# Miniprotein binders against Primase homolog protein, part 4

Target 1, 337 residues: Primase homolog protein, of Arabidopsis thaliana (Mouse-ear cress) (f4i6e6)
Amino acid sequence: MSENVPDHQSTNGFSSSDFFVPEEEAGKKVVLSKLVTLMRKLSEQGIDAQNCPPGVRSCLICPKCEVGDSGEKSLTLYIYPDGSSAKWTCRRKCGLKGVLQVDGKLVSKDPIGKVERKITVESIKLEPLCDEIQDFFAARAISGKTLERNRVMQKRIDDEIVIAFTYWQRGELVSCKYRSLTKKFVQERNTRKILYGLDDIEETSEIIIVEGEPDKLAMEEAGFFNCVSVPDGAPETVSSKEIPSESKDTAFKYIWNCNDYLKKASRIVIATDGDGPGQALAEELARRLGKERCWLVKWPKKSEDEHFKDANEVLMSKGPHLLKEAILNAEPYPLKS
Key: E = the ipSAE of ESMFold2; O = the ipSAE of OpenDDE; V2 = 0.75 times the mean of E and O plus 0.25 times the DockQ between their complexes.

## First folded at step 2 (miniprotein)

Design p3a (at its last look DockQ between E and O 0.20; V2 from the best seeds 0.00; counts 0 for: pae O 7.1 > 1.5, placed apart)
Fold by ESMFold2-Fast, scan of step 2:
Structure p3a (fold): chain B 337 residues (1-337), chain A 96 residues (1-96)
Amino acid sequence: as target 1 above (337 residues)
Amino acid sequence: SPELKQEIDKLKELVRMLEDWAKELKQKAEELGDPELEKEAERLEQKIEKLKDEVKELEQLAENGDTEKLKEAIEKLLQKVYELFSEALELIKKLS
């Protein structure tokens, strides 16, 4: 889904020298009405330029690399005196650069402040769970009480009833993920990517991370409420590249968006699927979160040749006590280069 | 200092910009015929005129050769420029 920003390529269009050294001034007057339009457009990009006069370099807190403990003014903004354009660059790890024209298109390699769509239960037409969906979960050993606590709902899409996993942050609905009974997935577009069950880990020092929303619900049946699930699919393999900057790490944007919740945890138990992609997900999570505080769950044997795939399969086959045992038997995450 | 002289020249440019804006805002307030907005534009113009006098004093301070005192004065006047710029933006929003 488009972020209401034109698709611009800026791969080699900006050098540091060209970006920081303004062009020579001809002494032209600023048209104040053009500047108001430019300031509005900058605000749409997450840049508050209300106190940034044209013709000088202003230092601002970068909206992309700002975190709760940061106060550094790393973003340099320059508004041209004629009110025609503005340019900015961040000197920190995010490397954000951009140019905005008052009568033109935004030119940026990495746009600031993606506009996230606000949703409500009413606006996305969610419904209370019908008997069919409740029976589906009962067959998976997930109780109505657990479904109610997690505000699991349903939606009608193309005359089909799908499960709606509602994503909440501090009591506000932030996003929603839909799952058909045949395992087809679709997410509400242009909504903030966060962990499923985020509010459940705000007051906990120990966090459990599972792969799917049904696994999070299965964990509650075993007595673990300090559990979140990953909102997106697992990667096929672990990347050989260094961890991308926040703006470039699109596949794990939910980790960055939930950093305030995650960074204060003293212990993180990773309980992803036992298959190849699930193991790759565990490694990608551990390398971002810090392996020194991570623990890994190994699922018990299902047969001589097979292990259980995930938390919900263990719950369905062996019950909540064996699931609880598997979590308690988590081992320290292997430290690797 | 050549560096401090460049900063003073930039301050003069910014003050000239604010003067031009105050003139535009006053004209627009007059066209709208709003007495409160006319008074607000007049107050802004008076603040800019005071800032012009303070920038002129800065040139005299530069002749005395006290670089630390001059640098502090430049930073103080630059802060006033930011404040008056913010006031001009708020006024044009009310006039639009």
Scores: ipSAE 0.036, ipTM 0.526, lowest interface PAE 6.2, mean pLDDT 79
Fold by OpenDDE base, look of step 3:
Structure p3a (fold): chain B 337 residues (1-337), chain A 96 residues (1-96)
Amino acid sequence: as target 1 above (337 residues)
Amino acid sequence: SPELKQEIDKLKELVRMLEDWAKELKQKAEELGDPELEKEAERLEQKIEKLKDEVKELEQLAENGDTEKLKEAIEKLLQKVYELFSEALELIKKLS
């Protein structure tokens, strides 16, 4: 009598409990995702909405008025509870007004000037220069003393060290421009655009404007402390249009932001790159600053058929004396275009 | 994983936003003299503090390298965050 041992087939019933997230929870996740996206987009407009609950009118410091000394919460913000949109209005003379849609275009009558975030050396994690970066500048005939005076720093980004050109105004860090060893430039996001070395020209009657931060440093090696560089590169071509109003001149916003410094100058030496873009930049600067105040540097010959490109190339190839001579031999800017 | 770290950072940002909303809700309840709404805001703050502790536990779990357990913990914590945002939104509707 063979006892049939019953094979206990253990039915591993994988109950696929389809977690039907109730339609209501799916709806809530969608609203929350919209709100998070809206908050981010408000922040990109420089409206700090973190403490602004949806469905309620919140009063904030106006990002356009805060450029003045009054800590008054003059901006009314309203975020719709569904996260679909936000609206704001300043009650002050600036008239700042806009609507942001989560899925739509910013409908601002006034471009909210991206609120310039405050930064510190610590907040952006800047470090003193390592020997490798000092050697990189030494190879360009720029001394450690010039780097220190101009507060050239570094930043670690992942496994890379990048050069940090720090932009100061009245002893406060306003912006930073990062340069990789591969010559990629990145500006610190949502920071004020100013000239590099702006504090050096606060009380100067004569200023020198160069294209790059290395050229500003090269001018210091030549004995010029009254030098600034432009934060944005040269335009490819001169605009055939009239100079835009301040509110529309976005490419040259750094000139407008520095206008109080630039007004004091009786003489402006333009020492941009010798190439087509550098010449276009020179013309755009001279048009904004007043051509009658401007002087133009001609870079010396490198060979029979070639000129030096910029101040740093002159410094590296011929030294500080020839660079100084090139600046001293600047010609009056051509009044006729 | 870089992806899981980004999800934890997103979760921390959501918890911070929720805390800021709860504080503002409480302040507005006090300004309105609504003691029931103030009490609901305080309950929300207490739930948020528990959520902050769970986020710290999640950070420790991320250091220990258990990727599967970390994913499940992130998903569960995100669900709690969405529930608390729903509660906060319902309380905020009483202020309007």
Scores: ipSAE 0.017, ipTM 0.344, lowest interface PAE 7.1, mean pLDDT 82
Fold by ESMFold2, look of step 3:
Structure p3a (fold): chain B 337 residues (1-337), chain A 96 residues (1-96)
Amino acid sequence: as target 1 above (337 residues)
Amino acid sequence: SPELKQEIDKLKELVRMLEDWAKELKQKAEELGDPELEKEAERLEQKIEKLKDEVKELEQLAENGDTEKLKEAIEKLLQKVYELFSEALELIKKLS
């Protein structure tokens, strides 16, 4: 007993979302994998999709307009629920618009370039140092004056307080590297990679390069302020390949970014860690900077058959005078390996 | 083993992603003013929180080194991830 219903209001229509059929478990595994991949590709394009569910329009800060005079969320992002693609449109005059396919390349009317974030102490919520972190550095023979000079700060991340090493260029905060007291490291995303303490080597003929930020601080306790540290870790081994072009040399981008400072130096003292990775770092730096102007530090003996690993260890164990001597006794970097 | 460690890391990434989505979907449901969708989003968050706890227990099992028990546990938690993903997709359809 069914009855026809001849009269009814015009249909608003059926959208494609109304016909979405739940996928089988195996199909869902594939779709979820595609979504993860798509979010990574979006991040590589400068679009931070961490809080952007599929099938929902999300408003983000436009990566092109972020460089301009706007702080508003003018970019609309849509990620298709099947994980096949994502599309975006900026409603401002920059006109940024594009689509990205999970299996293909960017399809854009105005392609997104990678845009470095602008940050401030306030915007990334840095705090003055607490007593625990000051005690950590005091145990390493690093004075409060050195910490203040280098604007070492802290940040609360997931209820843990971490050390914040602030990276500055010409009075502007450029990046920040975080270190837990248990040696876990995190760096601010999408910021320019530069050397730590970069403004300390502006207009200098001699530069000291150390591996870690604590070693840069240790150098200051020994009276050396013309010192910088690298922002990344040391490689495990020296690359057998030729030095890549600037666009391909991602692991050493900071050397290229800081070239205007580094090219002025007539003498570069390399004082990286004394272990295998530190020696590999020294070689990679020297081959890029020009071995003919490089000197290499050999750390003094700790015991009969053991040498100190780094500058901070020397400072902690033997004081600033032995550290100063180690630097002054640097030997010309070997020209042939 | 390294392969099982990678699988656990993948599982943690998926759970984090679902958690972030659920928070955003709850906000969208609140903006719509639909109390049934708000409750559905809240239930989804609660299930994800329980799944996070189960992943922590899985990491403890991994330290004991029982490979076959670990593989079985990983597969069971991945099935729960796929179920919660399906629930998230259904909620997304309702929010459209």
Scores: ipSAE 0.518, ipTM 0.862, lowest interface PAE 1.7, mean pLDDT 83
ESMFold2 (binder alone), look of step 3: mean pLDDT 85; pTM 0.826

Design p3b
Fold by ESMFold2-Fast, scan of step 2:
Structure p3b (fold): chain B 337 residues (1-337), chain A 96 residues (1-96)
Amino acid sequence: as target 1 above (337 residues)
Amino acid sequence: SPELKQEIDLLKEWVRLLEDYAKELKQKAEELGDPELEKEAERLEQKIEKLKDEVKELEQLAENGDTEKLKEAIEKLYQKVLELMSEALELEKKLS
């Protein structure tokens, strides 16, 4: 695709600007508005054009092609400089092609699936952990050995250093979640949603699921390596509706994306937070995974009136042996809600 | 240079458009009564305000005549505009 312009049919223009306004300046604003609309419409079709400048051929990974490990960028996207339209064509045999008009309908042979952005440690500018972050984890009874095994790193965001939880699948970095020391969360955009620690459960028949990445690290301190964390927060309440189909189950997309790992498990221990949202998360997970193979951890009492909230709190307060005991004492998941 | 001034002027227009877009998204979030989406729109507005300040610093840098530093700063801010535009588009999807 060269720097083609739209068909040379001129705009039907009986009204040129009759006013003394800066036409070039007004034109640039109109073009920018059209480009924003095109980018939104492209995004709705699964084309991530955020780094694709108008007037230049951009090469993207074709969502229809099976490209394997190579990540060959066979899809050519061209956004017209005037913001009027965008077109794409795959150079391979899949036949994917389409045109989108800013003020018209999409013209495409096949729907475009979700485009997942490839990242590397270098491209997202991750750094080795500084002493401050290592001390933060040491105060939580999480060792440097555990941090290194799980490839925990850091990133500079908005002049702050944040913890980077790196998400891996079959030895490749697929996503990253950032946690500030003040417990604010940000996730890399347009990246694959998977369970944290996914590769650790590929060859296990028993799986432990926790709510947060620090809880996954706490489980390793107790000797459990067959543990994964959910990447997102817990829901406030359990849905009364049927489980959505794969395409509509956006909140639990990570379960669907990891199904090949999860379906092999003969026993799934759910060790989510003891609060209301954590219990709701446990129910939503058990509904999707099958309650008959699920077991639920009940966190031990820390006083007459309260229980420990999560795995990391048990580790910090009572050590790895009591945490291990809590997991081993998991009870069968209730079949009746 | 005239070329760099045109790039700065385009960045200023992108920032103004993003600011208007973010205000529209915040109004829509308020109409839907979703506190989380309203807060997300407010965070987007704050990031755009910071970007506006960085564009003002670009204008001051242009007056001092260091062409290489200016080019680097323009490229950096252009990437920030693309990032915030992506963030606004994601928020609009949640609001539809």
Scores: ipSAE 0.000, ipTM 0.206, lowest interface PAE 14.1, mean pLDDT 78

Design p4a (at its last look DockQ between E and O 0.22; V2 from the best seeds 0.00; counts 0 for: pae O 3.5 > 1.5, placed apart)
Fold by ESMFold2, look of step 3:
Structure p4a (fold): chain B 337 residues (1-337), chain A 96 residues (1-96)
Amino acid sequence: as target 1 above (337 residues)
Amino acid sequence: SPELKQEIDKLKEIVRKLEDFAKLLKQKAEELGDPELEKEAERLEQKIEKLKDEVKELEQLAENGDTEKLKEAIEKLLQKVRELWSEAYELLKKLS
């Protein structure tokens, strides 16, 4: 599927296999293939090189250090422009360094592992909620009781206070997603991707899946505690491809990570956003979870020409009763479309 | 001046590799036959063409420019390169 097809000269009836690709074009494909291979191998080693072009040193958060509590980008990464190798060095106490050859095995004095970071409330410096953030949620009809139950916290980043949505599994903090009051999002790096509110569905046969953390909180105001939200954003459109294998399904890794919880469910209510991306997310979730056990929520009308976008908007505008009705009126998920 | 000229040459090389990357991504999108991914690859190519124009403006600035202005321009272009490189990898993930 990844075959490169260079421009061919017109053959006027001869097969394209009778002509050689230009030497420079073939060389460019080889170097590009090597660079892509290096990027993949770096990712397998826990080094996120997405913003790291070759030929330039890039500073990253070290995957081995517990530097997430300080935010320091102590790891330097260099990808050689010919695609032959990449090297990295952490300038902190952990001493992490290594070299990765594209055609060979990892070469390192201190091998790096693909290890998920372990974090705690203390190690990432989370704080109890201030009045400003509580007011932000109160304006969204989300009570302090709900915030406390979900252990919603805050963090100070560069003198800005951001909301911290804490992700827990069996009582342990696993990850954290930060949201500024102006809708900017950041996730703790190199942490396990799981559903928000995962512990709330461990012992349930019916679950509700919403798109965002505020929607999970809104569902609790309507009396639904068996609810989780997804950690990542919605896709723009439904993929035309078959469902990838677990190792390749990076965008939906949280589904695979939470399989032990999800496989127990006899009924899954999908209540993602009502826009195009939210509908695409619903389809991607349903095709992975099994459409035969999925129900789909259709949000009520907001006006003559519009529907509410999500659970929190319904709660804010119409209260918990209408939100509850929308969930109870979920329809069986379509099996063919 | 000579050290800044070398930085510009490195930037040009990176932008050329980014263009090659986008070409590969478009070929993969065409193989899949996904019109939305093909459009996304086309938009990426358009952004790279604009970036190439900015690099050409940078070369002209290097001929007659203030070294401080040139240094600032190089830094701004490198940040755009990082953003487009990231965008290319996001598209690669969708194609995989």
Scores: ipSAE 0.397, ipTM 0.780, lowest interface PAE 2.3, mean pLDDT 82
Fold by ESMFold2-Fast, scan of step 2:
Structure p4a (fold): chain B 337 residues (1-337), chain A 96 residues (1-96)
Amino acid sequence: as target 1 above (337 residues)
Amino acid sequence: SPELKQEIDKLKEIVRKLEDFAKLLKQKAEELGDPELEKEAERLEQKIEKLKDEVKELEQLAENGDTEKLKEAIEKLLQKVRELWSEAYELLKKLS
């Protein structure tokens, strides 16, 4: 019967129902050498174009969308007639979009929807920490042992040495975030958004979430290894809107991507920055994770009128014992208002 | 139906592109002077000729007016076209 489809049937293909060729490109012949390079680069982006004709719109299963949801071929891929470039967009909830040129790098008009690119320490040119960076962390009471355990590295960008916070999932390098010594941040492009230190919480029932990668390292100096950092900054304010669906919740995509790790936790300690944005981040996290299992850290006073900002500042000023005490004294997250 | 006829016309265009692509692959194989790759390119062209015949049969089936059988036939033929494009790209890799 027509309802019976073999399980082994290919999920990739092209659609005859939406054929369109831009007028400027119509009639151009394929250049084989360009097409070979383009196909290789597409496969590096997770796009299997093996059966996709140049100059035709092809419908593929989106590499970013949830596996097993519908089997829907929601990703539309268009390879330009001469084989020199390709563009794609997903019609479903993930909003993936991209453009790739054979002689150029990946370009996206919507960076939030980019395909996850596979990286290695070698491919992104990471190098071992120099003394300057080690001294920078030592001044923040972060030991070489902690840096080594967390595989903190460095990279040379435009003749400047920047700190490389390497993001790992099950022993695989997934993404990287670069931090200059002057607090400028750059993320490795088109890589998966996950929590920093994700592998450290796979086997734990209690999880600590901090705002920055240095705070995760500070927590480890206090003896807490079950700690992760958010990869992106904090929002200025809490949204009054309902929690967005997974595809539209791009600012917190890392929560959705790490749900398998987070859903099993019986206790989540939120230890974000004490400032306004850090408090807003805590509320956004708690409303997504379930306030019933969340605890909130209140940073200790550093004067009558002021509190410490974050875990690293507490560590630097008061040492690991007071930092540990602050975490142990976390209070249940307020369930209403 | 008019909708299915339009779908058949688009399928014919995809097959035409496959034929043009196969001709480029054959020219490349001949330039390389590899007898096995030339034979592989010839086999691909032969499969495409059979595919073109099946497209003509599909047009004849469209005159019958059995919409459900026509939809199934279009889907099966589209799958064969996808498989031949995959074969063409595999040959392209060998020629590179």
Scores: ipSAE 0.404, ipTM 0.826, lowest interface PAE 2.3, mean pLDDT 82
Fold by OpenDDE base, look of step 3:
Structure p4a (fold): chain B 337 residues (1-337), chain A 96 residues (1-96)
Amino acid sequence: as target 1 above (337 residues)
Amino acid sequence: SPELKQEIDKLKEIVRKLEDFAKLLKQKAEELGDPELEKEAERLEQKIEKLKDEVKELEQLAENGDTEKLKEAIEKLLQKVRELWSEAYELLKKLS
């Protein structure tokens, strides 16, 4: 009586664990795309959300209250974790309040009137330079070729022709600064503040920073295409305060708006005006950019007791060779203030 | 302090959200097949892991009762979280 021992069928246990649910990954990609779009739209509202994690209540400086010295983080921002929306409220007297939906209309009871206005050459009625303005630059030793390359234009404002310094970023017109023949400057309202000549430094490891748009043009006559100028003039004095956070640094918002370009630079040559305001600007730039990578231009002597003021004055008085020499002879920026 | 414990718990939640975001960035970089963006995502993940360890050290500091040093350490870590969030957002722009 032979007992048939039953064969143990080895049950191959299918491990059910590899249910890759494709829907969760698709959902995550959608959330990321929404967050990008939401962050861009918040930036268009003048709300820098770059340092604001989703699903966290962040305190920012209010873009409406910042019309003054009070570095108080009075704006509360909340970005929804799904990227679908953001909500902000200022706790100060300005009452700034809004809701942004990624897929919807901005529901702001108080539009932050600082929506960066898109402009075009046509929309702001820019014209090619007349002979009078070309002659004005020729008297400054700036060629028509340099004017054309830098897209220097004019605008008729009432009965006056003003010089239009056009500010570009990635081939788009971002801002414009108007100069009257009487040296009055006006910037195009509600436009992004950037460096003049920003596209010229996109791929450069070395950058020259000058004070004025004419000085940027003068640098080009000296053979330097890696030059930018600051949109706002020099401060009267160096701030005794620590460098404000990006949000607080309204006077230097143009540096922050250009930070992606400026971060790539290994060397920064500061060639601001030789006067007290220009020296104050140099220090404020160097503190923000890192003094360790900054170099300072000393303008050559004009007389025994006088130095040239700026790049354009050097160019006009001594020509492009001496301007080039002054830039090449830049000294390391003093690390001790 | 109960308030400081709530701040640490909030910091832990922020760090978890940043970690989850960095994982999504890495997955997107891998999908694009860009080895430079993948390396940037991995460096971001490594910085976040180091930040998680600094948060654990902060919890130990909270047990030792030095309230002023703990506040300063929380502020420094919150600044680091913001910086890493900025790096993550710049990586996201490159991946978009």
Scores: ipSAE 0.027, ipTM 0.414, lowest interface PAE 3.5, mean pLDDT 82
ESMFold2 (binder alone), look of step 3: mean pLDDT 86; pTM 0.838

Design p4b
Fold by ESMFold2-Fast, scan of step 2:
Structure p4b (fold): chain B 337 residues (1-337), chain A 96 residues (1-96)
Amino acid sequence: as target 1 above (337 residues)
Amino acid sequence: SPELKQEIDELKEYVRWLEDLAKELKQKAEELGDPELEKEAERLEQKIEKLKDEVKELEQLAENGDTEKLKEAIEKLLQKVYELLSEAKELIKKLS
């Protein structure tokens, strides 16, 4: 059992044996970092701990108790000396009690690392889809059932309504990407970078990767539920450099973050846009995922001189049967040009 | 609001901690006599000074009463703090 659990405590952090900073001073800075995070979390619970020293019991006015003018300090707060946790109990009839901990993985492995922002439908002010947005998707042959299954929502930014593509991992909202009707894109800041539709590929051995969120929805209309889209824009050209390490591969961070889902796939069908950037994206994906298990979709001809751009255009113009045919006719990714 | 004041106070504490850490890293780089690490430490100090100035601008913005603009600015600066802390940790590893 111990072998299967990562040892988060093996991280040396600010130990004087690993760093030039003295252990006592390093320990003080670690405690301060934890304390700052803990104080923020306590304020979210309505507890103002700014004058509460660690290691002693402090008495505060309970945020749940309506004590009125009495000012009774019925809430007992205790912050552990190391700053990693706090507990509180109200001595009155409201019975408020709780415990908070700083994330041990975040603090112990990288106490000075980036904290991913947690969001909810309410906190980012998402709304149910209006008729205008539903009509927009209907014109693209994307049904209300598909929109509902994928939890597509909307957001009001200034005086404009934008489409909200909600990104979920194991039933939790982790990110959101906004698309205006004029094709402007904005992503929620400081949120985890993952593939759109990630939960749809957790139990599948064969996956389809498309470029845009509307293409993921179009694939579902054709009967493919094992499909994800990339959250970011396509590169203009393929990089001549070696694949960066995880910490430096910022443009494809979503691949690294979803590796546990992707590494189990026996076949990956790449169905990116047919334009230059879409072809560059396909190559960048294949070089990271392993060309030997990648298959490439070639979009059918739209006219004598033009091919369809993406899955949604094929769906709109030719219907779900021909879109399905295009995916099933994917060819093995070439190892050499 | 009390929550926004706490976040600003938190940013000030991180800036103070970052300043102290950067000074230690610069001193260590000088002791090692590595010109490239000295430049990295100086660059880090410059970024922290810029952050300090941005936090001062944030306090001025708070006086104007635009809560949404203030909240967005605090979030932006907090992420900047985390990025600088990560840079500092990588520099510590190079100096070890």
Scores: ipSAE 0.000, ipTM 0.078, lowest interface PAE 25.0, mean pLDDT 77

Design qA1 (from qA3 with L5A Y9L R12F L16Y W19L I31E F38W A45I)
Fold by ESMFold2-Fast, scan of step 2:
Structure qA1 (fold): chain B 337 residues (1-337), chain A 102 residues (1-102)
Amino acid sequence: as target 1 above (337 residues)
Amino acid sequence: SDELAKEILELFEEVYKLLQEAEKLGDPELEEEAERLWEAILKLIQLAKEGSPEKLKQAIETLARKVSELLDKAQELGNEELAQKASDLAEKIRNLIEKAEQ
């Protein structure tokens, strides 16, 4: 782990593991973020704690004692059960001993439901798009007008500029997803999971669902404003299990959170990626939304053996008229799989 | 007892490595499944100390289920590397259960 990791509000690390602990039992279970920090700090002391579970006394080779190849494990390490502190002592006369605590206060979160964090453009440090990002989208046939309408912004993380796809519900910023130019994705933590472009389908009975945010922008270039993108990636395969209840369907939480918009739709056009995972996503969406009202887009041929992957690729290669044609030619979703 | 303790510590090491990899991805759903898996391994370690064979068997079976849930989630989110490691861990736990049943 790097200690020089840039400070930003969106991270690639885990937060507290207290999500499912009742308030009266808070602090009795391991806080994963504390444990990871503790283990990193222990490694700075020459103590490799990766095989040392919390609540257990572990015996390790003392880094200060010169025991050669004998392998005598004279260092006793104890990580406290919550992962917040550790103590160690060498039973030999080298004098190595210490106590280490993870600084900071445990923020107890609601264990029944994670409290949604309120964000603003200012609080997450979003800024207007620079020319580099505008040019990036122009190369993908996405206009500045489309970027402005969809409130696409950017964020600086160290010396890197990342694209910020802002997620809005009834005029309020509820989430944000960051995309690097090298296609690394990060979402703002503790924010509501919803469909990208949700407000665009509030007053329409016909909707289009695409896989990525750039595809939603491409659809708008083709004249379709009633389009949303899923916030997450596609599954590798279709689950053989029955559709989970709302509380257990975490992978498709955005469907449940947007149900009042989706249940009113008379027609849902599914325009996910043409690859295996994109087809699996289409099936998972159709089985939750009701196949009888779903329609499936088949992307046009790129060559004799290949089809275009997604809406953005069609737009870039063939323009908005062919993209529009592909959407209008959607076929009823197959009732058998 | 000592042999079982070594097997459990090996499982802890593999779980911890999986958690570090899931953490690098920053996905809240992977974090949630990883958290459940971490709770299961800690419970297994606690029960191993208590020396109850029936409770220990139940805890190992719970761990197997939680690893499978993380595998399903990693596959759903398209992380092939994490899915492969979770699959390998699930197979190792299954083999441990089979050996215990012999």
Scores: ipSAE 0.000, ipTM 0.153, lowest interface PAE 19.6, mean pLDDT 75

